# VH-VL binders against Pleckstrin homology domain-containing family G member 5 (PLEKHG5): the designs that were tried, part 5

Target 1, 101 residues: Pleckstrin homology domain-containing family G member 5 (PLEKHG5), of Homo sapiens (Human) (o94827r584to684)
Amino acid sequence: QLLLEGSLRMKEGKDSKMDVYCFLFTDLLLVTKAVKKAERTRVIRPPLLVDKIVCRELRDPGSFLLIYLNEFHSAVGAYTFQASGQALCRGWVDTIYNAQN

## First folded at step 4 (VH-VL; framework fv_denrakibart)

Design s12 (from e1 with heavy chain Y101F)
Fold by ESMFold2-Fast, scan of step 4:
Structure s12 (fold): chain C 101 residues (1-101), chain A 118 residues (1-118), chain B 113 residues (1-113)
Amino acid sequence: as target 1 above (101 residues)
Amino acid sequence: EVQLVQSGAEVKKPGESLKISCKGSGYSFTSYWIGWVRQMPGKGLEWMGIIYPGDSDTRYSPSFQGQVTISADKSISTAYLQWSSLKASDTAMYYCARLDFEWGFDYWGQGTLVTVSS
Amino acid sequence: DIVMTQSPDSLAVSLGERATINCKSSQSVLYSSNNENYLAWYQQKPGQPPKLLIYWASTRESGVPDRFSGSGSGTDFTLTISSLQAEDVAVYYCQQYYSTPLTFGQGTKVEIK
């Protein structure tokens, strides 16, 4: 079921920076973005299975790293997320760790 | 409804300074890039640069680096493009557009015509 | 820098006939993490700003008629207008937004024959 949701700022391997709205479920993380203001939302990345995520809080306060692994345990994606504050960032990291248990 | 409204047409002389504006409404201004695109009379589209108003991260095309300054005032949801000293070759239509790296330039301003002549 | 090249520079097509515009990028604009091409198509009618038609190479923007379609992957892309209408007279631009500097093709002018 849904464990956590909220706005994050996302950076990734290609030359980009964007605000996203994420939904963390017990089994997966969805990265979404509003299309045409807020008339609908679109999932912009393949669903990230919780058991294939390596999550690390970063030295930069309020930021955390997600590395996504394929079935061979090779990194196929890397995402840096920035929360609006340190407490919210800790909340995301802790909830992901709990979902992985 | 998402809108980008640009300042009106300008007629200037070479050597004069100019600052034109692009006001966003109907969306979270700090959550999207604003880009500037030049179109010289009868020519195609040239990307000049982009700014992310949320943190003022600004990126320029190499052709426009040092020729113009892009800035934004998030308190009034307005982005700016400015020249310290205009040249006749700056005569063009200037468009601002909202950029999302997933959807490209999805909303465009109406354009600001800048004419530079003596 | 990624260079975008369109062909042809201009084409004349009869009403109801198919128009095809090609766009080539000097480097791949395919992002492996989501398998999407960061290539957009814009329509510019005389006296108007450009309008987004297609993003992710083949996804039609809301409100854009079905007769417009995008195809291709990596470095070779096509915009097709299946049955040209009078209102489609415009200049069409492809644009990569995979990396900065962002780059546009030179444009293709579509006219009625």
Scores: ipSAE 0.571, ipTM 0.883, lowest interface PAE 1.7, mean pLDDT 92

Design s13 (from e1 with heavy chain E102D)
Fold by ESMFold2-Fast, scan of step 4:
Structure s13 (fold): chain C 101 residues (1-101), chain A 118 residues (1-118), chain B 113 residues (1-113)
Amino acid sequence: as target 1 above (101 residues)
Amino acid sequence: EVQLVQSGAEVKKPGESLKISCKGSGYSFTSYWIGWVRQMPGKGLEWMGIIYPGDSDTRYSPSFQGQVTISADKSISTAYLQWSSLKASDTAMYYCARLDYDWGFDYWGQGTLVTVSS
Amino acid sequence: DIVMTQSPDSLAVSLGERATINCKSSQSVLYSSNNENYLAWYQQKPGQPPKLLIYWASTRESGVPDRFSGSGSGTDFTLTISSLQAEDVAVYYCQQYYSTPLTFGQGTKVEIK
């Protein structure tokens, strides 16, 4: 089931930054981007399984961190997301926590 | 359609200041990086820097850090490249290009020729 | 800084024949989180801006003819034009966009024999 969706700004450890549209389901998070030439929404990162995510709110207002773990519980990805406001950020963090439990 | 339209050719003297522009249209300007690339006459492509207009995060090549300033005005979907004091060695074609870190530089402006001579 | 080196500097190929351009990076441009190589190929014709041909080392940009293909991983990459046409006369550049500073190869000029 879809729990939450919306626009976020995503930053990764390799110095990238981009606007994304995320869909949070009960079991996974999809990070997508519109591809005008294909006229489709494209999933740009492997699906993030909710039970493999470590989510933490950041001190920077409106931002949260997702660390993705592999099957051996080692970190294999890190993503920082910025919402357009603190309330939206709290909504993302709370919904992820609720999906994990 | 996505377009990047650059300002016209410039002829300048050493020591003069200059600011050239790159106007984006047909897409969300704040959602993509704009990069500046120099091509000296008969030479290859040199990346100068990029800016993310949504928050003005700017990154420079070490070769251009402190030599140029990159800025953007998101209210008019325009990015800028500026010099406080031009040198003859700044004579080149300057391109702006839209960058998505997953797709590379997918759209390019037509270029602005800058000639600096006495 | 990641240094990009192309070979050859120039290449003369007959119409309809295969053109092969090589590109080497001084460090790996493979991003482990999505297993993609952050390497692009651009075409520049005289008097024109560069045009994106290939991104993620092997993904062809929309509208680019299928005679253009990219291959390789890590540090060694190849652009292949399977059947050269007159309109393909241009300088071709590889570029890493894995990390800043972004860097281009020196370019390979492709001309007709």
Scores: ipSAE 0.578, ipTM 0.882, lowest interface PAE 1.7, mean pLDDT 91

Design s24
Fold by ESMFold2-Fast, scan of step 4:
Structure s24 (fold): chain C 101 residues (1-101), chain A 119 residues (1-119), chain B 113 residues (1-113)
Amino acid sequence: as target 1 above (101 residues)
Amino acid sequence: EVQLVQSGAEVKKPGESLKISCKGSGYSFTSYWIGWVRQMPGKGLEWMGIIYPGDSDTRYSPSFQGQVTISADKSISTAYLQWSSLKASDTAMYYCARLDYEWGYFDYWGQGTLVTVSS
Amino acid sequence: DIVMTQSPDSLAVSLGERATINCKSSQSVLYSSNNENYLAWYQQKPGQPPKLLIYWASTRESGVPDRFSGSGSGTDFTLTISSLQAEDVAVYYCQQYYSTPLTFGQGTKVEIK
């Protein structure tokens, strides 16, 4: 069920940037707070259903945009994720796309 | 008007425990982070850690991890900084200050709490 | 850790003259995705807590006189006081908030000549 996991840097608005640890499953993406190994993992955003995600690589190498849609196909959330490199970013985008198929 | 009011100066001996406070008013206390900053006599500013009072999420600077505990009581809009066993090297001015998010700048500052640790 | 280095350590400027303080980061504090510099400036007068002056490298905090301005990008930043007044005697600190741990420069003391 788990397709990909790893550390990303997330921006949700002008003043909302943070280090996150993401888990991509076949049906949803979980965004968790980066915590110490011994601490409980905290989910910091509602689960993002894979079928409701629109994903696109950004011009900045290593970054991708994730737009979340509601039941009426209207954008209700937008997140920018930065990976540690372009190859890892492409891996995230490709895996999300494949999960949607 | 946003205000952070800290507890008064403390004079302690090495090995003693201490808990100092920072009370917020004039804003939604649970909607902002509170950070602690140390300033040793004649020195600059050092970030110690932050807490989000709404859920007690706490982050420490690696230099202060294990040396201090940061906590908050949202029912009285108060954040705390505490030591289990003080050292002479803890002698410093301690400031609390507000941040709007986890990695941010400090927009409002408390007046400071002077902690002196001597035998 | 990102190390913040200020120059000079101390600066003496005559009343009405321009004061310039430099701050250099060991790593870029520019976030390429939003093109914002995660850099703030604080003023600390003797016996007082620090006061926020500038955030996002160049945005002036409300209530801060327009003689204070911030500039720079990436790793090199400047705080300028266009016409120094008596009440501007203080130590000034830069701070990065690009990554944890949050770090400050060592401070620049501004005095009247």
Scores: ipSAE 0.000, ipTM 0.588, lowest interface PAE 14.0, mean pLDDT 86

Design s25
Fold by ESMFold2-Fast, scan of step 4:
Structure s25 (fold): chain C 101 residues (1-101), chain A 119 residues (1-119), chain B 113 residues (1-113)
Amino acid sequence: as target 1 above (101 residues)
Amino acid sequence: EVQLVQSGAEVKKPGESLKISCKGSGYSFTSYWIGWVRQMPGKGLEWMGIIYPGDSDTRYSPSFQGQVTISADKSISTAYLQWSSLKASDTAMYYCARLDYEGWYFDYWGQGTLVTVSS
Amino acid sequence: DIVMTQSPDSLAVSLGERATINCKSSQSVLYSSNNENYLAWYQQKPGQPPKLLIYWASTRESGVPDRFSGSGSGTDFTLTISSLQAEDVAVYYCQQYYSTPLTFGQGTKVEIK
């Protein structure tokens, strides 16, 4: 089931931030390319399984960190997401926590 | 290669409007925050606000909220700082500067725009 | 707001001697989750814009001479110039980026003795 969707800005490592449109389901997070008039959804990262995500709100206003773990509980990816406001950021973090239950 | 070029010095009277510019080049303009910093004559640095040109998300210092408007035109890679009605106390050097990806420190600075308000 | 206080306000040092500038934050700028200090140092020469010297408290910006170094953690930070050169005459500012509003210290003016 779809729990939350919306526009975010994503940073991976030291790369520039990019506009993304994310879909959070009960079991996975899909990161897609954000386009002004998208005809179809283009998934730009492999699906992130919710039970392998460590999510944490950051000190930068409206940003949260997402660490992706492998089967051995080792970090294999790190993404920083920025929402257009702190309330939206909190909404993403809380919904991810709820999906993990 | 990364460069921020600001508009030229301005001499204005109290009550006049003003819009100064900061043009970025040599990098992806829509991928970095741009900030404005004021320096009054003989004084230190004051953060005014920042804008993310990709979506025009703007954050102001409480001291400058409502005093100025920060905007950007991504089609020409230019950020703006605007006053609807200038005061003598607005006399200062105004810098634009790019913020880093990992933290909001200023890695590249414009040359500054001197604004003088008198009469 | 996080208040940044520098000391001294001005400092006169002979060429080739060590210059030490202190910066104190009213609350910790160390973020426990990534163990980073959200602190930067800038140099401003007369008639010029500020120039980034140090970020993350101790990381030197590319192109900055190795005589400049940053140290400290939490609330107490130091910028050291190991051997002052004539071109180092400037005002130096610390800046925290732990929280908004972003705030700078009042500046320390470094002069030749």
Scores: ipSAE 0.006, ipTM 0.614, lowest interface PAE 12.2, mean pLDDT 87

Design s26
Fold by ESMFold2-Fast, scan of step 4:
Formats: structure tokens, C-alpha cells, sequence
Structure s26 (fold): chain C 101 residues (1-101), chain A 119 residues (1-119), chain B 113 residues (1-113)
């Protein structure tokens, strides 16, 4: 089931910044990017399984950290997401927590 | 309409400084990278570098590192390419183009700024 | 650096005939995680900036006529113009955006025979 969707800004490391559109389902998070004004929307990261996500709100208002774990519970990815406001950011973090439970 | 508008042609002497501009309109300027591409007379295209206007994160081609400075002013949706001291070998057409870095091609191009450096 | 090599440097084709341009990368531009080729084609007419025609090797940009098509994968790519029109006289460039520095082919000039 789809739980939440919306626009976020994603940062992966120092070099990668992009506007993304995310779909959070009960079992996975899809990070997509509209190319050519929604002429094509594509998934830009492998599906992120909800059970392998660790997320935390950041001190920077409207931002949260998402750490992705492998099968050995080792961190293999880290992404910073920025929402358009603090309330939306809290909504994303809370919905992810609820999906994990 | 989505467009990039560049500053007009420049005629300069060796040793002079220069700053040319690229103004975006019709889209969220801070959501895309702006790249600079050089085309020397009668030659092909060379990528110089890119900037993310949202935070001025800038990356250069090794061939252009230290030769030019790329900057942006997000308050007026404008990116810049700057030389502290021009050489005759800088004579070229300079294009700005928007891209999404690792996930996109250059989809919108400026009209180009012709820079001529001669004594 | 990934070196892009085009062939031929120039070709003359009669109106209505097929034009074929080849592009070779010195290493693969296929990204295994998303199975996409990070390869674009641009058209540049005299006195004009380049215009994006094709991205991800075979996806046609919006507004580009269907006579333009891209094909290939990995290191070998082709741009085909199925029925050359007068307005297609231009220099065509391939470009990889797999890794920095971003690199272009040397260009192929297409002229009317």
C-alpha cells in the first residue's frame, strides 16, 4: 500500500544534490526523478526496503537522515532528505517509523 | 518557457579579466546544475565545469581547474564564468547549459557568448 | 577519462535517404544498477547552440522528430536519421555523462549530397 508521497531534495555525499519525488509503501521506499517535465519519471535508486532503513530528524529544520543497511546490518548508504517544511519532515519520519512497526 | 540567456559578445586583450553570465528563467533555478561548455573556433565541445546554485557547490574538469572560476547568485537566477587573466587561447564560444548532474543530459542551452582575445 | 570517438568525421547524404553516425566510448557507459546507458546525442546547426536529441542512448527528447533514433549499449552507439531533411544539416555530437569529466565525441558533419 502507498502510505505517503511527495517532493523532497536528496543529497548523497558531498557531490550529489537533486530534486526527487518519493513514494513510501508499506514495504519499500522508491526514490524517483521527473525527467523532462514528467515526460518520463524514473526510479533513480534501487528500492529501499523499509525494514533496512534507519531514519532520524536532523537539527537542520526540515531535514532527515536516512541510513540504508545491508543483510549484515552494516550501513551501505546514507542520504539526507529535505522537505519543504518542518511539519512535512516530521510526517516523513513518523510514517517511516509506522511502516516499520 | 524554460530558457537560459547569456551575456553578449566580448572582445578583450590578453591579461584582462572577464566575467560572463547565464540567467535562468521559467524553472526552479536552484534545482538544477548549470554547466559551462567551451567550443573553440572550428572545434568540438569541451566540458569545463558545473555549479549547483542552491549552495554554490562547484566542480571543474581537470583541464580547467585553476584556469576559470564558476559562481552563481541564486537571488537573481544567474551563473557566472570568470577569468582573472585572459589568454589568446581562451578565444571561443562559451555555452551554459542546465543539467541534473549524474542523472541527466544537458537539456536546455544558452545561446552562447563569443569571447575573442587578441592584441 | 572516457574518450568518445565518432565515425565518420563527415558524410553527405541525399534528401530522403538514411544517415548513420557511430559513436564509441573507451569504456562502458552502461550503469549496472539501473541498466541505463549514460549517452546523449546533440545536434548543432551553424551559429546555434547544441540541441539535445537523444538521452539514455535511445530515449528521444520531447519535440524531436521520430526520424531520429538512437541505439546501442555499453561502448558502441549509433544515431540514425531515417529520412534526411534539409533542416537536418548540422554537426552531431555524442556525449557520455557516466563519469566526470563529461566528454563529447569530436562531431560528425552531415551535409546534403
Amino acid sequence: as target 1 above (101 residues)
Amino acid sequence: EVQLVQSGAEVKKPGESLKISCKGSGYSFTSYWIGWVRQMPGKGLEWMGIIYPGDSDTRYSPSFQGQVTISADKSISTAYLQWSSLKASDTAMYYCARLDYEWDAFDIWGQGTLVTVSS
Amino acid sequence: DIVMTQSPDSLAVSLGERATINCKSSQSVLYSSNNENYLAWYQQKPGQPPKLLIYWASTRESGVPDRFSGSGSGTDFTLTISSLQAEDVAVYYCQQYYSTPLTFGQGTKVEIK
Scores: ipSAE 0.006, ipTM 0.625, lowest interface PAE 11.1, mean pLDDT 86

Design s28
Fold by ESMFold2-Fast, scan of step 4:
Structure s28 (fold): chain C 101 residues (1-101), chain A 120 residues (1-120), chain B 113 residues (1-113)
Amino acid sequence: as target 1 above (101 residues)
Amino acid sequence: EVQLVQSGAEVKKPGESLKISCKGSGYSFTSYWIGWVRQMPGKGLEWMGIIYPGDSDTRYSPSFQGQVTISADKSISTAYLQWSSLKASDTAMYYCARLDYEDYWGFDYWGQGTLVTVSS
Amino acid sequence: DIVMTQSPDSLAVSLGERATINCKSSQSVLYSSNNENYLAWYQQKPGQPPKLLIYWASTRESGVPDRFSGSGSGTDFTLTISSLQAEDVAVYYCQQYYSTPLTFGQGTKVEIK
């Protein structure tokens, strides 16, 4: 079931940040991008399984780090997400933690 | 050693454009944020905005959004603060500072400051 | 926006005596999930740029003398200089980094009595 959705800005490695729309379900996180306003939504990353995510709030206000793990519990992906404010950022981090437990 | 060196003092008239610089050395310029802070004569510190030179991600204080442009040229390890049309109220000392959010949550190295005077 | 208010505006302290500067935020800067206060302190000497003294409300920056200490939580913070030295004459600023825009207090000027 859907727990949280909203607009975020995503950075992967040294690539420039991009505006994304994320859907957090009880078992996975979908990262999407609108092609054009009111036209289509496209999934731009493979679904991120909630039990494979390590989520940490960052010191930069309104930002959190998401590390994706493989079957050996080694990091295979890292994403930085920026919310429109600190309260929304806390909401994302807390909801992800709750979905994992 | 880590060093931020800013351009020299400027004396301008209202309506003129201006671009001041902040050159980083002694560290990986593309791996740290550079912030700009204004200090009006005899007043306190105001955060204007910050840029990550590695990807040019830029964030502004709402009070400075649309008033200035922050940019960086990573090929020469230099950040910029720019006005299209100066006002007398822009008279201030402008500091650039490095933000190291990996180890510290603060501006750990600062430039010497650029004094900008705008008068008729 | 989070408003930072310092008190007093100016403080005269004798050499070797304790100086205490207060900082209040209009909203809590404590993040409950990590139990950290998003609060920094800076020192600015005349004619010089600011220098970072303390971050996370109480963590001293490398190279900062141990006479400087930060305390407090939530909305009320204190910077203490346990034994004022001549070189400590400066304006001190608190800064929150809990929410954008980043905001500074108005500053407290510390002078020798």
Scores: ipSAE 0.000, ipTM 0.579, lowest interface PAE 15.0, mean pLDDT 85

Design s29
Fold by ESMFold2-Fast, scan of step 4:
Structure s29 (fold): chain C 101 residues (1-101), chain A 119 residues (1-119), chain B 113 residues (1-113)
Amino acid sequence: as target 1 above (101 residues)
Amino acid sequence: EVQLVQSGAEVKKPGESLKISCKGSGYSFTSYWIGWVRQMPGKGLEWMGIIYPGDSDTRYSPSFQGQVTISADKSISTAYLQWSSLKASDTAMYYCARGLDYEWGFDYWGQGTLVTVSS
Amino acid sequence: DIVMTQSPDSLAVSLGERATINCKSSQSVLYSSNNENYLAWYQQKPGQPPKLLIYWASTRESGVPDRFSGSGSGTDFTLTISSLQAEDVAVYYCQQYYSTPLTFGQGTKVEIK
């Protein structure tokens, strides 16, 4: 069920920026507090359903955009994620696309 | 256990320089914002500025821009607040605090550093 | 700048009675994209640093007694202490973290009658 996990830097809201640890499953994405691997983690955002996500790699190297849609296909959330490198960023985007198909 | 430990009280004269510190422990220091808040004697809380130690992104209140410098040394998990030339009006308690849920509310606070500036 | 105004400046409440503190922002602190209010409440006792009580307007911080509750949205917020205890004597501050500069209310002093 788990497809990919790892540390990302997330921008959400007006001026916020935070380090997060994400778990991508076949049906949802969980965003948790960035912690040491052995430490207890906390889910900090409601689960994001994979079929409600619009994902696009950004021109800023190693970054991708994630738009979350409601039942009426209206955007209700937007997140920018920065990975530690371009290859890892492509990995996140590709795995999300694969989970949607 | 998350802790922010600040340097001790300071007594200075107008015109002197000063650098106070705030050491984080028990968490990933580079993953959270560190803010600085001033409280003048008998007064409320006043935000001075904030820094993200992971990339040194620093933002100041307009009232403190150019009057203080905020910095961080991630190798020793320590944030700093610095004055090049102190004024008597800088007499206050200074708190450092960690951004909650990686935002700009504050979930953990240092014990405070009392700075007294007098002739 | 977003100006935060609290009312009253001070109140005296008997032990076991309800205390209500209001906080008004000059601009909305509700972010439409995530539907969250960027509003926190702090408790400060003499000689101590502030302590976080509530964040996201209504989420109680871990370890904070359930007699403390936050409510409101947009520009009008309330902190309620349902049954005042002796240990609750303190100054309470609201804070917006919607935009810089970050701003605090002037504080509300809560005392026992």
Scores: ipSAE 0.007, ipTM 0.636, lowest interface PAE 9.7, mean pLDDT 87

Design s37 (from e1 with heavy chain G54D)
Fold by ESMFold2-Fast, scan of step 4:
Structure s37 (fold): chain C 101 residues (1-101), chain A 118 residues (1-118), chain B 113 residues (1-113)
Amino acid sequence: as target 1 above (101 residues)
Amino acid sequence: EVQLVQSGAEVKKPGESLKISCKGSGYSFTSYWIGWVRQMPGKGLEWMGIIYPDDSDTRYSPSFQGQVTISADKSISTAYLQWSSLKASDTAMYYCARLDYEWGFDYWGQGTLVTVSS
Amino acid sequence: DIVMTQSPDSLAVSLGERATINCKSSQSVLYSSNNENYLAWYQQKPGQPPKLLIYWASTRESGVPDRFSGSGSGTDFTLTISSLQAEDVAVYYCQQYYSTPLTFGQGTKVEIK
């Protein structure tokens, strides 16, 4: 089931910065981008399974960290997301925690 | 319709300052990088730098570091490329282009021809 | 810095025949997080700005004819134009956007034989 969706700014180990549209389901998080305005979207990262995510709110206005673990519980990815405000950031973090529960 | 419109051709003397512009429309200007690319007459494409208009995060090619300034005014969806003191070797076509880190340079301006001669 | 090298510098091909352009990067442009190559191809016709043809090494941009295809991974890439048409006369550039500084190949000029 879809729990939350919305626009976020994403940074990762490639040192890129980009706006993305994320869909959080009960079991996974999808990171997407629009190609041409709204006429199609693409999933740009492999689906992130909710039970393999370590999520932490950051001391930066409205940012949170996702660390992704492989099947052996080793970190294989790190993503920083910036929401448009602190309330939205808290909403993302809380909804991820609830999905992991 | 995504569009990048650049300012008109310039004819300048060595030592003069210059600021050319690139105005975006038809998309969220603050959500994409704007890059500048130089093409000298009869030669290939050289990347100069990029700027993220929302926070003015700017990255330069080492070849252009200190030679030009890239800036943006997000209130009017316009990016700028500026020289404090032009040289004859700055004679070139200058393109602005929208960069998405996933899709590359997907839209380009029409170009601004800059001619620097005495 | 990642250096992009194209071959050949110029290519003459008869109408309806296949054109092949090669591009080599000095370092891998394959991003492990999504297994995509951050390599693009652009077409530039005389007096016009460049136009994006292909991104992620092999994904065709919207509106680009099927006769254009990209292939390769890591450091070795190819742009293929099947059945060359008159409007395909242009200079073609590969570009890595894996890391800054972003770098272009020197260009390959495609002409009709």
Scores: ipSAE 0.580, ipTM 0.884, lowest interface PAE 1.8, mean pLDDT 91

Design s42 (from e1 with light chain S33T)
Fold by ESMFold2-Fast, scan of step 4:
Structure s42 (fold): chain C 101 residues (1-101), chain A 118 residues (1-118), chain B 113 residues (1-113)
Amino acid sequence: as target 1 above (101 residues)
Amino acid sequence: EVQLVQSGAEVKKPGESLKISCKGSGYSFTSYWIGWVRQMPGKGLEWMGIIYPGDSDTRYSPSFQGQVTISADKSISTAYLQWSSLKASDTAMYYCARLDYEWGFDYWGQGTLVTVSS
Amino acid sequence: DIVMTQSPDSLAVSLGERATINCKSSQSVLYSTNNENYLAWYQQKPGQPPKLLIYWASTRESGVPDRFSGSGSGTDFTLTISSLQAEDVAVYYCQQYYSTPLTFGQGTKVEIK
């Protein structure tokens, strides 16, 4: 079911940077943002299937890379996430890896 | 409620320095960009630059690079726009606005009128 | 840089009639990952700051009347006011936020005939 959730800073190939709240389930990762006026949470990217994710820690402390693959194993999306610390970053990477097994 | 409150109007002479402010409230200040937009009298909107207060990542329009400095103090939820040496051509209304890259500039300050004359 | 061009520069419309404003970008502002256009519309009344009306080219901001609608994709966009009211007299700006530098159109002034 739900394995991990928390706040991350997200960067992507499009010229952007934003704070997001992520939910990692056994089968997918959801990237969400709070919509203050509506008092609810909105999913802002298509759900990321865990078996289509390649995840690696980055040299930059507390950051990890997430590459999304299509059915032909070609990269179709790339995200860089910054956690509040190295331990939390390690936690995200390990939990994603464990969900993939 | 989300609010951006800007400092008051300024009247300056060419060559003087100036720093104007934009204070955010009602939201997590470090989680959104703050942008600065210039509007010269009778003219349209010009984006000057943006800052992400959470990590101080700052991006400038090429037209304003080296002309102004954008900064933020997250301890008091305030962003700044500053000039080391004002020119008459800096006379304009300056707006700060909160930017979310998904939803655009969703909240705007009331504006700070800067008049530079000899 | 992405250049934003609006047309017309100004238009006069009778109360209750339709107003249409066009906006063109020199490059596509469609993001393939989520299939959204990073194009916003703002309304600025005299003596006031701009107000966000539309984001993602066609999504109305909370509290914006449904007479305002946005349409288009890629490089060609339209803002429509279906039945102009007196309070809609303003200058309207399109803006791309696909990439830096962020750029605005020159503005379209809407007045009552």
Scores: ipSAE 0.615, ipTM 0.891, lowest interface PAE 1.6, mean pLDDT 92

Design s51 (from e1 with light chain T59D)
Fold by ESMFold2-Fast, scan of step 4:
Structure s51 (fold): chain C 101 residues (1-101), chain A 118 residues (1-118), chain B 113 residues (1-113)
Amino acid sequence: as target 1 above (101 residues)
Amino acid sequence: EVQLVQSGAEVKKPGESLKISCKGSGYSFTSYWIGWVRQMPGKGLEWMGIIYPGDSDTRYSPSFQGQVTISADKSISTAYLQWSSLKASDTAMYYCARLDYEWGFDYWGQGTLVTVSS
Amino acid sequence: DIVMTQSPDSLAVSLGERATINCKSSQSVLYSSNNENYLAWYQQKPGQPPKLLIYWASDRESGVPDRFSGSGSGTDFTLTISSLQAEDVAVYYCQQYYSTPLTFGQGTKVEIK
């Protein structure tokens, strides 16, 4: 089931910063990007299992952190997302918490 | 249609200032990096720096840090490359290009030829 | 900084013949989070700006002919033109976009013999 979708700005451990379109389902978070054709989107990161995500709202307004864990509880990815406002950021964090519980 | 349109050719003298432009259209200008790439006559491509217009995050090549200024004006979807004092060694073709960190430099401007001679 | 080195500097190939260009990075450009190489190939024809051919080391940009293919992983990469056409005469550049400073190879000039 799709719970939330929308545009976010994503930053990772390598030098990347980009606008992405995310789909949060009850079990997965998908990070996508539009390719040249407007109707086509591509998943640019492996699906993030909701049960493997550690989500924290950040001090920087409108931003939250996702840490992704492997089967051994080791961090294998870290993503910082920025929403267009604090309310949207709170919405993402709350919806992720609800999906985890 | 995604396009990057650059300002016209410039002929300058050493010591003069210059600001060239790169106007984006057909896409969300604030959602992609704009990079500047120098190509000296008969030589290869050198990355100078990039700017993310959405938050003005700017990163320079160490070779160009302090030699040029990169900026952007979101209201007119235009990025700029500026010299406070040109040198003869700045004679080159300057390209702007849109950078998507997943897709590389996927669209390029036509180039601005800058000639600096006394 | 990641240094990109291409070989050969120039290459003369007959029409319909295979052209192979190599690119080496001084450190890995493979991103473990998605298992993709942040390596691109560009074509620059005389008097024109560069044009993106390949991204993620092996994914062909929309509109690029099937005769162009990219391969390799980590530090060693190859661009192959399976059957050279007259319109393929150009300088080809590899480029890493894994980390700043972004760096290009020195270029390989492909000519018809």
Scores: ipSAE 0.591, ipTM 0.888, lowest interface PAE 1.7, mean pLDDT 91

